# VHH binders against Actin-related protein 2/3 complex subunit 2A (ARPC2A): the designs that were tried, part 35

Target 1, 318 residues: Actin-related protein 2/3 complex subunit 2A (ARPC2A), of Arabidopsis thaliana (Mouse-ear cress) (q8lgi3)
Amino acid sequence: MILLQSHSRFLLQTLLTRAQNLDKAVELDYQWIEFDDVRYHVQVTMKNPNLLLLSVSLPNPPPEAMSFDGLPLGAIEAIKTTYGTGFQILDPPRDGFSLTLKLNFSKVRPDEELLTKLASIREVVMGAPLKIIFKHLASRTVAPELDRLVAIMHRPNETFFLVPQADKVTVAFPMRFKDSVDTILATSFLKEFVEARRAAALNTAPSCSWSPTAPQELEGAPKETLSANAGFVTFVIFPRHVEGKKLDRTVWNLSTFHAYVSYHVKFSEGFMHTRMRRRVESMIQALDQAKPLEKTRSMNNKSFKRLGLNEVNHTNSK
Key: E = the ipSAE of ESMFold2; O = the ipSAE of OpenDDE; V2 = 0.75 times the mean of E and O plus 0.25 times the DockQ between their complexes.

## First folded at step 21 (VHH; framework vhh_7nfr_2)

Design W1 (from R1 with S57Q; at its last look DockQ between E and O 0.66; V2 from the best seeds 0.00; counts 0 for: pae E 2.5 > 2)
Fold by ESMFold2, look of step 21:
Structure W1 (fold): chain B 318 residues (1-318), chain A 121 residues (1-121)
Amino acid sequence: as target 1 above (318 residues)
Amino acid sequence: QVQLQESGGGLVQPGGSLRLSCAASGFTFSKYWMSWVRQAPGEGREWVSSISGSGGQTYYADSVKGRFTIARDNVKNTLYLLMDSLKSDDTAVYYCTTKIREGDFIYMDVWGQGTQVTVSS
């Protein structure tokens, strides 16, 4: 599933092309913005063709988001643990950026797996506070600085909340959509997603619930950050869910949850628009020939359930 | 120099009692959660108990609830584990551990050397 890949496709292609063509002289100086929130700068000079500078600029965080020196808390450690010691983090970063990595391809050509991880640098950086919280949960402790309601913002309208405790972390997603059709589709999908997870979940899977109103655990959050028109989804994460290799999987699943829902809403819209055009055409043909209106499959919950069940079982069960 | 030092382990009969101690130095002890973790022969690590910096919140593994009590003395910078009704399954090396912040939100795992508890008839 292409949409659930968090990596930047343009960044990945740029890195792959550079790594595969180190023998060729090239001058690269690309700047671009993705998702209306992250600015990238890739620079390669002809005199040092095996060196690539990757710079990243993050959006200005709202007051409730956790940050330090323009980066989410723990971002530097997350970069080091994800990419290893073969890359240099420039201090200071290039002017105007939050982070600059110097990549040297001359000794070891990175494989596609590592380059794919590098192309996911946005998610590595933005997932770092989750990693801090869940590393402490795995140890049945709480970081003193994060012993309170914590807001995580991946995009301006995709803030979600954590309530860390030593024995569990409650994670709550206020779900917001601007279009009333999107809101109805999302609400239907979320209700089915929660029910399908309950039906398919192993005994060790995180509990999941949906509510039209804010959970009690979000008491004290600013009311505007709790706006939701498609309800609230809550997960409860226990230490067993973040032990060992499960840590990165849990961080990934939570960091991508809103995008996952949005993807399925968009796909459902496409199917609905196509079916509506075909239904109108069928009605026109039936009326022209005095035929009764042909019954159409218009139950979006069944179609949404099939799409949601496939994604829940393949994505969340890892 | 951050240091944790366990003591109080030993050989005990089933049904007996022990008190483990963990002396802490080199950091602000009262700020951090503390934990006991044990490792039985041939097994992985098993979390036993945790206590908040103030001592106001305590948590126990199901296998030790009602038998073990975690406590701390923030004046003496000492963590305790009071172990009652000991069983052969409690035989393990017991470690005191914490995560402390160093620098820019880098959290360091700190472990003691461990103290052996052996429960045998």
Scores: ipSAE 0.496, ipTM 0.840, lowest interface PAE 2.5, mean pLDDT 79
Fold by OpenDDE, look of step 21:
Structure W1 (fold): chain B 318 residues (1-318), chain A 121 residues (1-121)
Amino acid sequence: as target 1 above (318 residues)
Amino acid sequence: QVQLQESGGGLVQPGGSLRLSCAASGFTFSKYWMSWVRQAPGEGREWVSSISGSGGQTYYADSVKGRFTIARDNVKNTLYLLMDSLKSDDTAVYYCTTKIREGDFIYMDVWGQGTQVTVSS
């Protein structure tokens, strides 16, 4: 399972470079946008070389998604838990951002582990609601503040759903793709994915299913949220899947599931294109070989030199 | 102050019955799921049973299903565990536990001190 490194590679590289050059009085001011409309801003000033400011802009949650101050539920707690005392959350965040973290390198050693965690800030924040729900599941309880159906944003304007119960949590992903080819590939992939998991079901992994229509558990969801051209994938999470260290893994897997699928779809598409191109090239070669050697009949095209009329007029001026 | 206090544990013969109680204070008892968890000597914590805030939903571990009954009295702020047909394997410290919301989706785990249940011939 190609563990899609869910962290921002660019962020990680930026952080690593900074960590290696802590002694260098270099200002850092980088802002960039990633594929899911997540914006990052990293700042280090000359005055405070040990202070790094990381600002993150998340897409606006859709109306169905539960949010608090523009962040997923439990995001602040997730950050505090993940990064510990070496981090400060700025309130308010920098202008135009959802979250700003202040890292003090004098208090925290910037090792690769920490920097990788920091580079995973999006996943930490986005996974926070799942973490809450699964912590309750691990204790075979349900958070009283949660609705029967919980919607979590995983992509811009896209949500997946959780039905938290004490004995299980149902997680349902509406799968949407913009391109018709991608939709077909995704659908095929998801069917195979589910089948492969069933076959491997001797494994401690959560069971999953695929359906072209919304599962019954999503009854009551807004109709607009139930449109899925590549169908629905449903996971059933049991307490055994969220015990101890498994909890974070399960959160990560679910939080990155769509990205995982998208990656494979893109890969498949690329492969198909390459294969098609090769086939076309082969066909062209075959056609070129099949072209009858047209006998170069050297027709001696006698270039009739049109004698230009202009020679006449010069005679008369004697 | 949020507090859970277990009682009712003791020594019982195999096949006997016990009733555990957990008195809750310092929070809105009826709002929260409550659970019993036990820990046998040298073993990890094992979930035993859970009950919803209203008492309408109950769940049991397979090891205790059909023998134990979880109940609650929301007027008395008390959680109960009725244990029937006790076995030696049921010997453990039994804890009452819940998750309480302290802030913006910040949950705190609350545990009692536990009550000892010993099943011995």
Scores: ipSAE 0.836, ipTM 0.953, lowest interface PAE 0.5, mean pLDDT 88
ESMFold2 (binder alone), look of step 21: mean pLDDT 89; pTM 0.896

Design W2 (from V2 with R101K; at its last read DockQ between E and O 0.56; V2 from the best seeds 0.69)
Fold by OpenDDE, fold request of step 22:
Structure W2 (fold): chain B 318 residues (1-318), chain A 121 residues (1-121)
Amino acid sequence: as target 1 above (318 residues)
Amino acid sequence: QVQLQESGGGLVQPGGSLRLSCAASGFTFSKYWMSWVRQAPGEGREWVSSISGSGGQTYYADSVKGRFTIARDNVKNTLYLLMDSLKSDDTAVYYCTTKIKEGDWIYMDVWGQGTQVTVSS
């Protein structure tokens, strides 16, 4: 499983660089956009060189997704739990952002571990609802507010579904792709993925299945959310999959599942293109080699010396 | 104060029946899922059964399925476990447990003191 990096590389690098140069009175004002329309803003002012503001903008949750103040359920608590008291959550967040964290480097030693955690803020926030559900599963219980079909946003305007029970949690992903070729590749990939996992799952990983139609567990979901051109992938999570350190791993895997699939589809497409290009190039070379060397017919201009009539006459007279 | 108190345990012969009770106080009982967990001597905790707040959904471990029945009375704030066809392997301390909300999306585990069930000839 290509370990999708669990953190923003650019954010981590920015944070590390800042931590190494705390003594330098350099103003920092970086804004960038990552995949799935997540925006980051990092600010450090000259007046307060030890204060770093990290702002994150998430896509607006669709109507079916449970959210509070534009954030996934439990996001604030997840942040508090993950980062502790060394971070301040600004309320309200900076204009145009869903969340703003204030870090004081004078109060908190910025070690690599802390900065790596901070660089994973997207995953912490997006995975917060899953973490709540799976914590309950680990204890063989269900949260009262989440004991029905739950929709969670994982992409802009896209949700996946959870059905929490005391003995298991069913997780269903509608898989959608914009490009027809990508859809075909994704469908093939997902089928192979499921088969590969079945073969391997003689062991410890959650079972998964693929279907072209929505599973019955999604009965009651809005009709608009049940359209999936690359089908549905369903995972069944048991308590054994969310015990101890496995919980965070399972949350991560599910939260990044679509990104994982998309990455592989893109890679496959790229590979196919490269291979096709090479084949075409090879064919062109073969055709060029097959071009008959136009034999430069050296027209041996046989200069027909016109034997002048006059030379014949002289030999007969002697 | 949030509290769970188990009762009804005792000595019973194989094939016998017991009814455990768990009295809940200090929280809105009907709102929360409730569970029974047991621990045999020298063994880890084993989940036995769970029931939804309304009582509309029930779940059982395979080891007790068909023999045990979980129920609740939300008026009396009491959880029950009806145990039929008891076996020696059912010998354990039985605990009532739940997870309640302490704050916004913050939850706390609540446990009773347990009640001893001994199945012996």
Scores: ipSAE 0.878, ipTM 0.966, lowest interface PAE 0.5, mean pLDDT 88
Fold by ESMFold2, fold request of step 22:
Structure W2 (fold): chain B 318 residues (1-318), chain A 121 residues (1-121)
Amino acid sequence: as target 1 above (318 residues)
Amino acid sequence: QVQLQESGGGLVQPGGSLRLSCAASGFTFSKYWMSWVRQAPGEGREWVSSISGSGGQTYYADSVKGRFTIARDNVKNTLYLLMDSLKSDDTAVYYCTTKIKEGDWIYMDVWGQGTQVTVSS
């Protein structure tokens, strides 16, 4: 269902290039920001050419989110489990970052598979609480520490909630967009998304629903976290959805759901702008053709035309 | 040292009953959900039933609903499975299991050695 890329291509290429050229003493200091305001910083100094520092800055969690030292619950253990040996988690992280990993290539030279996993560090960190909850669901149990409403936040207005039970986990997304056009497009998309999934009726996909109001399961959450203007999307996750290899897929799909909706909103917005521009241009052409007898006569005859609607760039087509 | 030990298995005729016990030690028993899982010869493991730490919530596989009852005694640190109306399909090794927290957000699966239940005419 959601096919967004799981790793940073720029981070992956940076890691691959460095790992393949360890014989070159070089200074690297790359810093960039990707979607969801995640900032990356890669550093290599000539003083320690076999060491690479990878720092990640995550948005501050809201008060309702379960977090520890600015990281989602279980993030440290997820990093250790996923990446293994050859790294050190720095405490404290470099100034301005949530997490800093120190890679020592003189001890272990990671292969391309491990470097690809490192480039997916956002997914590993942000997915850690979901993995804990869903591993318990697969065993038809609930972690005692998470037997309550659990909030997951990747950035402001992207908080979503889990309600763990032994036989299911209810996952609720309050959908909020800043712009009224985005809100209308998102609401329409979400209603169609839910209907398309219901019509497909596949056992392998979690059921979902849309509602203009918060589900009862979210009672007790701070009201500002329930400030949705595009409604609430609810998924119900059963053990069959998180057994075996399905665990990572389910975690990924839920972690990227808001980005998936935002992608489709931007596509629809671009399509609408393109159609509006073409309609305005067609109207201008028809009016110019209809006015030859009424055109103003002057020495320098100016060509009058209507200004383009909105004066905006074309958006990506999909 | 965390340990789970099942007992109470045996040979029984169809329609008969058995009570399985699982003695738990080395962890705070009342904190954790407990489960029964069974494995028939030549088959994978099949979840049977789960019970919350307090005992207030119980869940059963469709294949055993109405015939099996899960219970726990948090004073004796013992998990039970009361099996009635046994069928040949219930023949399996029965394990008690739990998932306990060890360290920072690390959960470990703990299994007993199993007890054999055989339902034969």
Scores: ipSAE 0.653, ipTM 0.893, lowest interface PAE 1.5, mean pLDDT 80
ESMFold2, look of step 21: ipSAE 0.589; ipTM 0.878
ESMFold2 (binder alone), look of step 21: mean pLDDT 89; pTM 0.893
OpenDDE, look of step 21: ipSAE 0.851; ipTM 0.959
ESMFold2, fold request of step 22: ipSAE 0.488, 0.508; ipTM 0.830, 0.845
ESMFold2 (binder alone), fold request of step 22: mean pLDDT 89, 89, 89; pTM 0.895, 0.896, 0.897
OpenDDE, fold request of step 22: ipSAE 0.872, 0.848; ipTM 0.968, 0.957
ESMFold2, last read: ipSAE 0.340, 0.599, 0.340; ipTM 0.771, 0.883, 0.667
ESMFold2 (binder alone), last read: mean pLDDT 89, 89, 88; pTM 0.894, 0.894, 0.892
OpenDDE, last read: ipSAE 0.867, 0.851, 0.867; ipTM 0.966, 0.964, 0.967

Design W3 (from V2 with S54T; at its last look DockQ between E and O 0.47; V2 from the best seeds 0.00; counts 0 for: pae E 3.1 > 2)
Fold by ESMFold2, look of step 21:
Structure W3 (fold): chain B 318 residues (1-318), chain A 121 residues (1-121)
Amino acid sequence: as target 1 above (318 residues)
Amino acid sequence: QVQLQESGGGLVQPGGSLRLSCAASGFTFSKYWMSWVRQAPGEGREWVSSISGTGGQTYYADSVKGRFTIARDNVKNTLYLLMDSLKSDDTAVYYCTTKIREGDWIYMDVWGQGTQVTVSS
């Protein structure tokens, strides 16, 4: 399982191993599922040993989401832009899959950088709608094809919504957790996350708010999203947040927000994940918000300036 | 053949008014948001105003709000910027611009050549 990484580790290793062993005639047929939402199929046949087929199946988008043949808005263009030439997008894809790429390892020198990007294909495809919307925001326009409310589904129970306007995009996350303990921990974390952001008052960071009830911007969303058990988190994204290099960072941080909260909850319950700790630090820095303290009780005390001037009693410890 | 052509710039005294036009051709004008962007000498480009395809939504930079009015004529395929109460800070080359779809979710930035507006005392 790959947590908060931009690529599939198993897919990367499969691609690297094949690219480094082209002189060996092997037959590969690997199928697996990651993040409960993406099925991969890698196939190499003895008939054409220099060819590799990579197939990807994504969760069915909800009816309110814009899609092309089971792919998110702008996915095909994102693939072409990210990977360039040297592959073929099969039309139609293999039966049961949303997308099939055919790589000919004899035509292009396999760069590890390109293979790493290919292993990130889930994120490239799933982030495509956000990129389109935010590129228009940077230009203070709205793509004419978009509705008022755009649904983004990374997993079936983790749909979030964008309300694009020329001067801002409102991003709303209905937060749901299956377990009641997780719900309590997540709700507490979210309230503290938002409060720390408010206290820091950074003008350059996206606005963030939490509410136990659905914001009005979600009018027209499926009714099941109105019953989120850990409330609703709303970010307001302005053009300055998506200009230049910030675009990809903002897309990534929003795309992984639910996972970030989920893994913070797991981490607080005694789980230890070095990658999660590093991701938490990066996300706080990227969102330009006050870092949520792992020590919840310290958020209730704002008198440390006075407390830090205490007596010499600690000098007895020698 | 997609083209945007600005006109109507010139020399104006502070407090004066000026009307910029942008003739559009080669695309379905009424479908797309249109914007005005300006660039003072030696400075970066500054967004000024945007208008929706139908004209029903308009947005302005804080620096021009209340003084400038964006409008469009979808019959003549022309974008306008009515500038009132001009200040020396408004001196710049003014561009009209849009993003048009040229392929599957590929958006091309289209710019005019610009028209010079100079506000001098």
Scores: ipSAE 0.437, ipTM 0.814, lowest interface PAE 3.1, mean pLDDT 78
Fold by OpenDDE, look of step 21:
Structure W3 (fold): chain B 318 residues (1-318), chain A 121 residues (1-121)
Amino acid sequence: as target 1 above (318 residues)
Amino acid sequence: QVQLQESGGGLVQPGGSLRLSCAASGFTFSKYWMSWVRQAPGEGREWVSSISGTGGQTYYADSVKGRFTIARDNVKNTLYLLMDSLKSDDTAVYYCTTKIREGDWIYMDVWGQGTQVTVSS
């Protein structure tokens, strides 16, 4: 499973560069937008070169998604748990952002591990609701504040669903793609994915299934949220999948599942295009080779020198 | 203050029965799932049983299924574990536990002190 490095590469690089150049009094002010309309802002001032401000803007949660103050449920706790005492959460966040973290490099060693965690801030925040649910599952309980059906945003205007129970959690992903070709590729990929998992993971990985229609567990969900042109993928998570260190892994896998699928679809598309291009090139080459050698009609203009009749007459006189 | 207090443990012969109780205080008892967890000497913690806030849903470990019954009295704020047909393997400290919400989606694990159950001939 190509572990899609789910962290922001650009953020990580920015942070690494800053960490390597801590002695350089250089101001840093970078803003960029990544996939799924997540915006980052990294700021370091000359006045406080050891203070880094990381601001993150998440897409607005759709109405069906549970959110608190514009963040996923449990996001603040997840941040505190993940990054510890070396980070401060600013309240309120910077204008236009969902979250702002203050990192003090004088208090925290900026090692690669820490910086990688920081670069994974999106995943930490987005995975927070799953973490809550799975912590309860690990204890074979259900959080009383949760509805039968919980919707979590994983993409702009897209939610996946959880049905938390004491003995299992059902996780259902409506899979949507904009392009018709992508839809076909995604559908094929998902079918293969499910089959491959059934064959290999008999004992350790959560079971998954694919359906063209919404599973029954999603009964009661808004109709708009159940449109899935590439079908539905459903995982069943059991307590054994979320025990100890497995919990974070499972959260990560599920929170990045759509991105994983999208990546593979894109790769497949690229491969197909390349292959098609090669085929076309080969065909063109074949056509060019099939072009009849224009017979250079060497017009051998054989200039028939008319041998003039005149020379025959002279020899008869002797 | 949030508290769980187990009682009812003791020495019992194989095949015997015990009733454990857990008195809850400091939180809305009926709101939360409750669980029994046990720990045998030298072993890790093992989940035994869970019950929903209303008592409408109950779950059991395979090892105790058919022998143990979890129940609750929400008026008395008390969780119970009825243990029948006890075996030597049931010897453990039994803990009452729950997860309580302390803040905005912050949950705290609450544990009792435990009660010793010894099954010995």
Scores: ipSAE 0.862, ipTM 0.962, lowest interface PAE 0.5, mean pLDDT 88
ESMFold2 (binder alone), look of step 21: mean pLDDT 88; pTM 0.892

Design W4 (from U2 with S57T; at its last look DockQ between E and O 0.30; V2 from the best seeds 0.00; counts 0 for: pae E 14.4 > 2)
Fold by OpenDDE, look of step 21:
Structure W4 (fold): chain B 318 residues (1-318), chain A 121 residues (1-121)
Amino acid sequence: as target 1 above (318 residues)
Amino acid sequence: QVQLQESGGGLVQPGGSLRLSCAASGFTFSKYWMSWVRQAPGEGREWVSSISGSGGTTYYADSVKGRFTIARDNVKNTLYLLMDSLKSDDTAVYYCTTKIREGDWIYMDVWGQGTQVTVSS
């Protein structure tokens, strides 16, 4: 599974550049919007060159998704665990943002690993509910505060579902695409994906299934959340999949699953377009070759220059 | 203070039976899933059994299924593990454990001190 590096590349590059230029008294103030309506703001002041402020704006969670103070459940703890003591969470966050982290480079070495983690802040935050649920699963317990069906936002206005049990967690993704072509490609991809995984299932990976209709486990979910034009993908996570270091991997994989699918769909679409273009070009060339050589009949219009009569006379004299 | 205290361990012959108890204090016992975990010498921790807060749902490791029974008394705040048909491979320190919510979606792992179970001829 080509683990799509789901970190923000731009954020990482920004951070790396800053880390390389720590000695330079350069003020940094970058704001940008990434895909899925996530906004980032990175700030470094000349007065405090060792302090980096990272602000993140997440999409508003839909009503069905569990949230606390505009963040996914467990987000704060996930941040604390991931980044350690070198980070401070600002409360309140900067205006217009969901989260603001303060990094002190005097306290932490800005190595590539740390910066990559920081660039993965979205995934850390968004994966926090999964982490909680899977920690319980690893212990073969269920958090008492969780409903039978838990909805987690993975995209703006889109949620996937978990059914946490002590022996397994069912994860169901309604797959939605805006474009009809994308929908077809996605559907095909997902079917192949599931088949490939089944074939490989001799492996330690969670099993998955595809269905055009909502799985029974999603009974009770709001009808609006169950619309999926590319069907439903369901994973069953067992304790063995979330043991030790596997837990974070599983969280990451599930948190980035839709993005993974979207990437492949886009790639496929691009490929198809390129192929179609080539075919069209080939056809045009063939047509041009088939054009009868219109024989340029060079009509030699022999312009008969009328020899004017006048120059006859002056031959006579002496 | 949140506390789990195991008891009932001891030396038993193969085929024998033991009853472990775990006394819970400092939290709402009936609210939380409880589990037994064991650790044999030189080995990692192995999950043995879990029971829901109400006691209505139980799970067992394959290694103990049909031999062990997990139960709880929510009035007494006590978790039990009935171990029948004990084998040498069941020799381990047995721990009761749970996850308790301490804050907004902050969970703490709670462990007892463990009780030694030795199955030997």
Scores: ipSAE 0.822, ipTM 0.946, lowest interface PAE 0.6, mean pLDDT 88
Fold by ESMFold2, look of step 21:
Structure W4 (fold): chain B 318 residues (1-318), chain A 121 residues (1-121)
Amino acid sequence: as target 1 above (318 residues)
Amino acid sequence: QVQLQESGGGLVQPGGSLRLSCAASGFTFSKYWMSWVRQAPGEGREWVSSISGSGGTTYYADSVKGRFTIARDNVKNTLYLLMDSLKSDDTAVYYCTTKIREGDWIYMDVWGQGTQVTVSS
């Protein structure tokens, strides 16, 4: 079973520890970077020990990405609906940050469930544009104020594109990896992933295709964003894929797609290195003995293929 | 206060043409995608066409592609649907609709009252 991290574990631990020790006056001032370029700042002062400031700095979006007030489209609404009362969004945010939340533990003592959701604030904010676009798709409309081509950037080098229409949304991922081995493994995985989904034609999963060149729908995107050395993956999302509970699942699957592929590339590298070690060991044994020994068995490609088929239900790592 | 009002429906013979209009008021018309949706008696609603706020991007359902043209006039705050080569299957009440922003990206669905289009012998 493959589990992808959906929240900051350090942020969650900090929040839980603070909530459990409110009777202790402490000073906290933690800044760290996670998820490749998201900066977090947690601040608690001895003057106001029941107040916690959480600030988040998002990566600089490319010029084509939709944002309002330095936040992705729909981020403020997503924060309000996810966290409810007892939180205040500061306007302006702390200098150098995109967003600052003030939590007052004296007004609301959040339980572990709410604190876990708060530790997922990056995912709530960065997933908001997808959620807006797909809510409109479920209603067979197109979100107002959007152009034909919408860029979404979750992380550096993970910009992907949506072409919203009233009856479908085309989602295209330019796949780029920095290492040539990673690129080869990713390309192989992506081709198998697409074929496995095609072979399971009776399920309701979104249509998926792979191409070595940019699909025509991406015409007009900046050249830098179209660079891809592992090809382009295209999904077609219909209203049935985003109705009811499927909305959040589809948003999650698309938001984590590059990370999902990267995880499988890393896993496949481990298998490749293990087989190389066994092959060398077998050759050494054959050289030491008069009778030749058989080479090691080939790497199990079924494991790689099966992991591509089990992509639903992403949960936290243990 | 926000209002959409359709007009231009009527009775036509197969192969005929109609132009539907939708007058918009109470919001900044040029900011929003506008859509036409139709509903035949006893049927669910069927999306017909959509146009971007600037008018630069248009979409059509496969059933009307090549026969219908969506347009807007952002000076007159009016949405149009030019319907050509009408078929009996086009008989329906036609609504103009949009989603407009309220506050922090909360969207409100706005629908007109509809205009009847009847294509029969």
Scores: ipSAE 0.000, ipTM 0.203, lowest interface PAE 14.4, mean pLDDT 75
ESMFold2 (binder alone), look of step 21: mean pLDDT 89; pTM 0.895

